# Ledger of designs, part 16: VHH binders against q9zpq3

Target 1, 317 residues: q9zpq3
Amino acid sequence: MVTLIVATTADPASINPAAALLAMPGWTAGPILPPDIKSFSNKQTRVIQHDRSIVKEDDLDLRWEEATGEVVDEVIFLSRHTAVSNRPALTVHPIGVLHLKDGESPPQGGKPGWAALPSTRIGPWFRLLKKMAEAHGLVPEFEITLEATHHGPITNKPTMFLEIGSTEEYWKRQDAAQVMALLMWEGLGLGGSEEVGKWKSETGKRKVLLGIGGGHYAPRHMDIALKDDIWVGHLLSGYSLPMEDPTQTKTTPGENYIGGNWRQSIKAAFEATKASFPGGEILAHLDHKSFKGWQKKAITEFLAEESINVGKPNDFT

## First folded at step 3 (VHH)

Design b46 (framework vhh_surovatamig_d1)
Fold by ESMFold2-Fast, scan of step 3:
Structure b46 (fold): chain B 317 residues (1-317), chain A 123 residues (1-123)
Amino acid sequence: as target 1 above (317 residues)
Amino acid sequence: EVQLVESGGGLVQPGGSLRLSCAASGFTFSSWEMSWVRQAPGKGLEWVATIYSSGSTIDYVDSVKGRFTISRDNAKKSLYLQMNSLRAEDTAVYYCARVSEDYGDYYYGMDVRGQGTLVTVSS
């Protein structure tokens, strides 16, 4: 099985980390896939380069399998991050489009109601990235952060995004590109070290964070993700949990029914997380500061109905 | 026209207090999460505080917890920041900002901000 790393020449925050990685030892040219997707091989890692939108080029994992006969184990995307704050950041996140309704056009790829299988590496690589960024003098200039589940492309295997932000100046930073390349190099064991963040049958500590609520940068979930031996699944920001206030809704079908797609979002995120972490202990952590009392009650009742265990920060060990 | 106008900044002694105000127009203020952000001389933007659309939940950066209070008046379409026990390190241009409802990576955070109001803490 192979790890597929995806870069686009249209984005300096994508192609520069890829180029830095490819400048390391052991790479050989691989097949060119239609429509002119270049590839490079090193051990069980494959880097592919296209020239299109990183968030809209769907099913690259299945397309690689069809073209080569190799089984794809996971997909890692290299991308820019943009924020109106202009705050420089290095980010890691799972992908999915739980914040859009059926029939809405996804401007950033994916499809409404869909959550990708989250990469098992998200938590371990977030911790490794923070350590590497600190060691290479990027902190405090660059904030090292998770992002909640958002955008595409559509994938079928465990997926994560690695991003450099948040402006054109920062997308071109070679020191940031080098740190991202080192993260991939060490994380995938390309230099001969043990891989970081691979889910195995012998994994001893198996607590998996499912984040519920909070802002885009998952601030209260990050404290849990920074703990050793904690794995990270999907992180649902408040925008992915639309809940209609039953006291403000004039027509309610049932007794205290709370409308909105929040149940579907939680269920999709949970099922995708469960599929990525077979045998894992999935604990939902609620960002209580994001919810009113009626929302907390509804969410905790739904989690209990779905047999999704709730954890407090101290339960993650 | 979507617009945010800050006021209330000025020169204040260490340990003093200031109240910043932000007047919103051109959008349904009560439907939006609002933030205060600041930029110290020669530094980048720093998020200070967020208040949710109905005032149900509030967050602060650790350095201002217990000293600053964010509040809103949806009927008056106004956002406030009460700043107590001010320190020299609080010197910055303070911006009122609307949190993005675009639900996308490229537009998360502050999609509209005002011109800012200068706060100088000096003896």
Scores: ipSAE 0.006, ipTM 0.174, lowest interface PAE 9.4, mean pLDDT 85

Design b47 (framework vhh_7zox_3)
Fold by ESMFold2-Fast, scan of step 3:
Structure b47 (fold): chain B 317 residues (1-317), chain A 122 residues (1-122)
Amino acid sequence: as target 1 above (317 residues)
Amino acid sequence: DVQLVESGGGLVQPGGSLRLSCVASGFTFSSYEMGWVRQAPGKGLEWVSDIYTGGSTGYADSVKGRFAISRDNAKNTLYLQMNRLKPEDTAVYYCARVSEDFWSGYYGMDVAGQGTQVTVSS
């Protein structure tokens, strides 16, 4: 079983970390995938390079399996990050398009209502990235942060994005690229150390964070993710939880019905998270500041109906 | 400090037109792909259109042939000309700086602009 690392030559924040990783020992040229995707091999890791949009090149795991016969365990995507703040950042996030309903077009790839299997490495690698960035003098210049679940590409394997942001100046930073390469090198055990963040059947009973509410950078969920031994699944920002105010809508069938696709979003994120962490204890953490009383009540009632346990920060141990 | 300020929304009858504007500041506007996204009442975000640094454009199937996106790099301004408007075009329209990982937060944390309301009704 192999880990695919996907880079695109169209993005310096993608190709530069890949190049830094490939400059480390043990790489050999691998097969070329149609139409012209280069690959490189080291132990159970495969780096593939294409020239298209990172978020719209779907099913690279299936393409790899069809071409090589190797089973793909997970996919790690290398990408740029763009932020309204214009601030430099290094980010980690799960992917999915839960803010859109059927029939709506996703601008950054994926599929409406879909949540990818989140990589088991998100929490452990977020913590490792923060320590590495500090050790290499990137903090406080670079903000080290999670992002809520968003965009594609479509894959049926556990996955995460590793990003350098937030402007063209920072996408080209070689010191940031080197830290991302070191994260992958150490995290995948390519230098002979133990892999970081691999979920095994014997790992058993671990707390897994399902984040509900908050902004794109999941600040209150991120405080939990910084705790040792906490695993991270999907993180649903407010844009993935559209809830129609029953006092403002004429289409409400009954007084207690709250429209919007928020139930579907929670259910999809929960099921994908559960599938990535077999035997794990999934705890939903609500960013209460993000919700009005009627929203919080509806969400907690729905979580109870779906047998999704709710946790406060102190429950994550 | 990135700012995007939308304007030009309002109430129009079906078949009418509106021109939206977005003034950008705090970044090198000409170096970024820009776009428009919208959110109809009770719905999620829908991509409407984008324009690349070289001027090539993309459109959602629902607006092709009716909407035209353009940019003026000297004025750091993005435009959306909306023609033959339909009731289904009713939404808050947001100006966005576009990348593969661009995102607007529903509760305003990462919304590129505050949005401008477009209402199409008789």
Scores: ipSAE 0.005, ipTM 0.234, lowest interface PAE 9.9, mean pLDDT 85

Design b48 (framework vhh_7zox_3)
Fold by ESMFold2-Fast, scan of step 3:
Structure b48 (fold): chain B 317 residues (1-317), chain A 122 residues (1-122)
Amino acid sequence: as target 1 above (317 residues)
Amino acid sequence: DVQLVESGGGLVQPGGSLRLSCVASGFTFSSYEMGWVRQAPGKGLEWVSDIYTGGSTGYADSVKGRFAISRDNAKNTLYLQMNRLKPEDTAVYYCARVSEDILTGYYGMDVAGQGTQVTVSS
């Protein structure tokens, strides 16, 4: 089984970490992904170099399997992060498009109502990234943060994005690129150490965070993700949980029905998280500050109906 | 100081063509995915097309096969060639720099221009 790392030459925040990783020992020329996309191999890791927008390159995992006969275990995308705040950041996030209604166009790939299988490495690598960034003098200049589930591409295997942001100046930072390369090098065990964040049937502590509510950078969920031995699945920001106020909008069925796609979003995120963490104990954590009383009541009742256990921060041990 | 300036809109007959241009300044144009969004009278924003730095393009189903997006990195200019125009294409067209931050409220875009009006007459 192989780990695909996807980089694009069009994005310095993508190609520079890839180049730094490829400068490390053990790389050889790999199979060509049709039509003419070059790759590099090291143990069970494959680096693909595109020249296209990676958020719209659907099914790269299946395309790799078709072209090479190798089974893909996971996909890691290297990308820029942009934000109107212009704040420098190193980020890790799962992907999916749960905020759009059916028929709406996803400008950054994926499809409405879809959530990818989240990478099992998100939590462990977020913690490792923070340690490495601190050790290499990037903190406090760079904020090390999670991002809520958003954008594409469509994938079929556990997926995560590793990003450098948030402006042109920061996308080109070679020290940030080196830290991202070291994260992948150590995280994948390419230097001979044990891999970080690999889920297996023998995994001891098995609590998996499903984040519900809050802002894009998941600040309250990050406090839980920083705890040792906690795994991270999907993180649903408030924009992915549209809830129609039943006192102002009486939609059928029934007078107390709360409209919007929030139930579908929670269910999709939960099922994808469960699929990535077989045997895991999935606990939903609600960012209570992001919800009104009627929203919190509806969400907790729905979670109970779906047999999704709710955890407070202290329950994540 | 980031700026996007659109031009090329106007009044055309159904079946006609227009080419929109957007001149960017204040950032390294070649490093960003760029796009077009539009807003018809009394309606919300609709994504039309985008183009990445490597040339990959995307189109809304409503315009696919009729519109073509392109870029000239040497001129810091984004283009939208609009063919076989329909009355339903009547809208203000905005050039935008694409962002991953969905919280910007711009359909994944962090900067938008002032817009250029396209009117397709009956």
Scores: ipSAE 0.007, ipTM 0.226, lowest interface PAE 9.3, mean pLDDT 85

Design b49 (framework vhh_7zox_3)
Fold by ESMFold2-Fast, scan of step 3:
Parts: sequence; C-alpha cells; structure tokens
Structure b49 (fold): chain B 317 residues (1-317), chain A 123 residues (1-123)
Amino acid sequence: as target 1 above (317 residues)
Amino acid sequence: DVQLVESGGGLVQPGGSLRLSCVASGFTFSSYEMGWVRQAPGKGLEWVSDIYTGGSTGYADSVKGRFAISRDNAKNTLYLQMNRLKPEDTAVYYCARVSEDIVSPYYYGMDVAGQGTQVTVSS
C-alpha cells in the first residue's frame, strides 16, 4: 500500500513543499507515470510531479496502480489556496463537488454530486500542522484552517489537500513550504516516527465529525476538529446545502417539503465519510448560525430518517 | 483593486465567430487562474471556460470543440475565441478571476469583477 503525494510544477505552493520534502533523506527516482509524470519513492510514499492543473488530473491513483502494480491507499495533493480576503493561510480540506447539480460542468474539476473518500488524516494532520506552524513562527501571520469540501480532481482512494495561501506573495513563502514538508515527513513517519492519522480497525468507536453548514472555512466545525482524538470527514458549507424556501416555491409537493439538492449532498458526504472510517462513530454537527428554524428542522428530520447521529460540540469526546 | 474590462462582443449570425478580450489590472495576472462565465437573459450564471497558470484549460460541455480560451501574461489579457456560434450562446460574457472562497452552483471558484460584454447570435 502506498501514499501518493501529487504536486504540479505550475504552482509554487505545490512544487516548493514537494521540493522541500524531496530534499529530506531517503528519496530515489521512481518510474515515469506515462506519458511524462516524474515520480520519487521513499518507503511507502510516492511523490509525483506533473505540470497541469492540480484539480483536473483525474484518477491519478488508478493510473498509478495500472502503471506500477502498486496499490494506492491514499492521495495527498499540494496546492495553492486563493481567497478574496487575501489573508495568508495554511489549509487542509477534503474534496468533492456537492454544490453542483447533475448536468452542470464543474469549473474546478470533479463531478457534480460527487464526494471523494475523505482522508483519515485530515483531523490529526490539521492539529499537527497548527502545532508545527506555531513552532516555526508562522502564527499569527498565517491562519491555520480547515476548508469545507470543494473541487476535484476525481479520486478513488481517501484524499486530502494541503494548501498555502492566499496570494502570490504567500504561495512563494519558503518557510511555509518547509512546514508543509515537515508535516508530511512527520505525518507519514518517513523519519522513523509513528505515522499520524492512519485509521486502523482498533481505532473504531472514535468520533468522526461530519460537518453540516457554516462558511467555507468551517469555523465552528474547526473548533471541534481541534479537540484531541477527533477525526474529520466531509465538511458541507452552506453552498453545498441549497434549500428552497417553501413559502417561495409555487409547486411545493407538501407544506413542509423543501426543494434543492441538500438531501443528496448530506447523503453523499455521509456515505463517503462512512467508507473512509469503517467502525467509526460518525456524528453530524450542525453550524446552527448558518440556518433558519425551518432549515434546522428539515435537516435534523432528514438526519434522523437516514439514521445519522447528531451531536453538539460537547458530544465530541 | 481588481479591475477586469471585457470587449469584443457584438451581433453575429449563427455559424459566425467572435473573439472576446479581457484586460486585467490591480493584481499579478500571471499568478491567477482565469475564466469566462456567461449569463443568458433570464438565467443564472453559467461557467464557460477556465485557464490555469500553467496553461491547462477546461470547458463546459456546451462549448467544447467550438471555443478556445487563451492568455497573454505579458499583456495581462485573457481571450475567448468563439467559433460556430449558436443562438443558445447569446449572453453577457464576464471575465473572472478564480478564488476558492467564492463558490456557487453557477460559477464555482469565479470572482466575477468585470462589467461584461454582450454577445448576440441572431440572423
């Protein structure tokens, strides 16, 4: 089983963390992933470098398996983060395109209505990243944050993105690149330490956060993710939960029927999260500040219908 | 302050061609993914195409094979070559900078800052 790390030479926030990681000991040149993608090997880790958009090169995990015969157990992408706020940030997030309807073209890769299997490492590595960024003097300049589930590429194995943002000035920061490299080095146990965030059968019974609502940076879900021993699955921002106001809908099937693809989004995120955390206790957390009374009621009723347990922050042990 | 100024729209007959341009200012153009979004009368925004900093392109299924996006980083200019135009392509076309915290069902990742340019395909 190998961990595939994907970098693109077109993005300094991608190639610089990759280069910093590859400057550490134990790397050897690996096979070319046809037609031209370079690879490097260290223990059970493989770094691949292409020159295309990070969010549009689909199925790199399956393509690696076909070309090499190695089984991929997870994919980690290195990417820039952009934000209208222009705030410097180091981010971690799961991927998926739950905010688009069937038939719509996804501008940032992926597939409408699809959620990747979320990496089991998201919660543990978010906590590790915050600790490392603090130790290396990046805080408070860089905000260390999660992002809600968004964009591609399409993958078939548990996936996470590690990003440096939010502007061209910060994408080139070598100290940020070095911290990301250290996160991967320690997180994957490449220096001989124990891996961080690997899900094992013995890990069962741990709480796995399924975030429902909130903004892109998942502020209330992030507070839960900072707690020790909490694992993180998908995080659905409000944009992934379109709910049509029943008072404004001319052809409402019933008085309390609420249109929009919000049910499909919740179910897809839940199933993907469940698949990544076999035996885990998935607990949905609603960001109540994001919802009107009628939305909270509808979501809570749907979660009950689907046998998805709901928890408040204190329920995350 | 980010400014995007579109041009090149107009009236064209079905089967014709138009080339849209977008001049960017107020940011490092070469460092951002750029794209085109359109809005037909009475409809929401629809993503048309984008181009990554490394040159990789994406297209909506409705325009694949007919439209070509390109960029000239030395001129801070984004282009959209539109061929074999159809009446269904009639819309206001907006140039957009990509930003991850701008997410909607119609223009995921697009920070729409331009005033738009009208394209009308009619006999």
Scores: ipSAE 0.178, ipTM 0.620, lowest interface PAE 4.3, mean pLDDT 89

Design b5 (framework vhh_surovatamig_d1)
Fold by ESMFold2-Fast, scan of step 3:
Structure b5 (fold): chain B 317 residues (1-317), chain A 123 residues (1-123)
Amino acid sequence: as target 1 above (317 residues)
Amino acid sequence: EVQLVESGGGLVQPGGSLRLSCAASGFTFSSYEMSWVRQAPGKGLEWVATIYTGGGSTDYVDSVKGRFTISRDNAKKSLYLQMNSLRAEDTAVYYCARVSEDIVATYYGMDVRGQGTLVTVSS
């Protein structure tokens, strides 16, 4: 029944939002976990601080449960974002390593072919973050964006990353850290308001976006995620959907085969999304601008075979 | 400008050891995760090891676990790879790399890579 928020002292984009959150009312010191992981408690929220890589410190949920006996419902990671554009950004994303095959090593944690359970809060908190960043004067300096599914750490709980980017200057911005702390404070209802983004059994519109294709920042999927009442699962960038050109691939006579691990990536992302949103209506949205005709046909046929419903932007209402 | 300069490569016999060094300049070294990546003759790039900003966590490709050790000295702005029990299959050009999270823009998430240092394991 607890939400873990994970911060690392080695990353200002991680520890500064955590420090800002901990400066708010209601926190008490919690147990120290080996090898010296500090913890703090407020209602059903637990902040833990370590000094290692945020993307490689696996199974913190299991370690918390073993040490305390508390059940972990979700994990939220606080991290820096680095981009070759050097563009300042505040980001939200699900995690997983669907772009790598067996035998390839993940330098940013996780394991090949794995998709974590996506946090139910991704869509609702992305919208809340955008409003808060605008209200606090961070826009247009900071781009508020989703990121496609990537990196670790390994966890069996619903999870998401909250990031400040993209360079050393921006990782240390106190106003950005404060906005991230306010997002967590409001989103988790720590001030007494209702929690934002908690999945409940109820009737009504419960459409869940599964993004297929597009770039790392999921621009066309993001347009859908900005709509009210839309929930967000995994977002598969083109790098997670390697498809071998059939004109360059020799196949058995009578067979039409498109190689690459794209089928496995879609299936893993779909199953993880479905597990996070029991009873939800999962709609796959294809970013058609990222695909050739033969790719669109193959993906659409595979989605039909797996009974994964396809939605156009107007279907997300 | 951002620069990474590798050194320490050379010819070594099977079972031998080498220590590679990488000198960084033009950025705050202590703020970035760093990696070693290699390219064997006629093959693509292969990630070897990564070290976190403070040195508190490291990760390795399975084939080098227990044989290679990555380390860093933030005061000297230097990255190291201690290679023990070297095998013929470790023959490659080794690159020092600064890690980024935008994998679509760089191979294995690296946004800056050095010129490389050649390691040849042969008798």
Scores: ipSAE 0.015, ipTM 0.367, lowest interface PAE 6.9, mean pLDDT 87

Design b50 (framework vhh_7zox_3)
Fold by ESMFold2-Fast, scan of step 3:
Structure b50 (fold): chain B 317 residues (1-317), chain A 122 residues (1-122)
Amino acid sequence: as target 1 above (317 residues)
Amino acid sequence: DVQLVESGGGLVQPGGSLRLSCVASGFTFSSYEMGWVRQAPGKGLEWVSDIYTGGSTGYADSVKGRFAISRDNAKNTLYLQMNRLKPEDTAVYYCARVSEDYGDYYYGMDVAGQGTQVTVSS
């Protein structure tokens, strides 16, 4: 079982954290993936070095398994974050494309209606990243934030993205790259410490956040994710929960039907989260600022129908 | 402060060709994935094509085999060669810088210009 870290030479926010990590002790040259992708090995960790956009490189986990015979346990992508705000940020997020309809092409990979298995490390590593960034003087210059579930690539194993943003100046910051390398080094236990954020069968039933609603940076879900011992699954921004106002549309006469793909989005995110956290207690947290009364009622009723428990912030204690 | 200026649109007959250009400023063009999106009358934004910094390209199924995206990093210019145009290609075409910031209509692309109108009609 290996952890696959994916970097690309085309992206300084990707290759610089990878280079910083590879400068640490214990790395050896690994197999070359067809057609000519370099890899490096350290214990149960494998770093691959691409030369193109990683958000469109589907099935890298299966390609690694086919080429090497090693079973991939999880995938961690290193990437730049861009924002029109130009604010510097270090981010962690799960991937998936739940906001688009069938037949629509996502600009950053994946496919409509799909959500990857979320990495079990998202919550624990978000907390660790915040502490490391503070310790190394990156805060308050860099915002340390989660991002809602978005983009690709298509993967088959638990997946997370680690990003440096938001402009080319910040993508090249070596201090940010070093902090990301330290996060991976400590988080994966490469220096001999205990791994951070690995889900084990003996962990028993623990609380897992499923975020519903809110903006791209999941501000109200982040408050829960900052609590110790809370795990994080998918985070559905409002753009992934299209709900048609029932007063404006009615496709079935006499029925209280709310159109849009919001049910599919919630179900896909829940099933993927459940698959990453076997035995976990998944609690859906609704960002109440994001919903009108009729939306909140419909979502709550659907969650009850699907046996998905709802939690308020204080329930995550 | 991203500025994108599209040009090259116009009226063309079915089966004709047009080449769109987009001149970028306010950022290091060679460091960004770039693309084209379009908006047909009364419809939302539709992704048309993108080109990665390493040269890899992607196309919407509706334009695959007819359109070709390219870039000239020395001139900060993005191009879209459109061949065998159909009435269904009628739209305002926007040059976009790929980003993860949330947009009004299309997540993942910054549309900063006024666009260029393409009308395919007899």
Scores: ipSAE 0.013, ipTM 0.289, lowest interface PAE 8.1, mean pLDDT 86

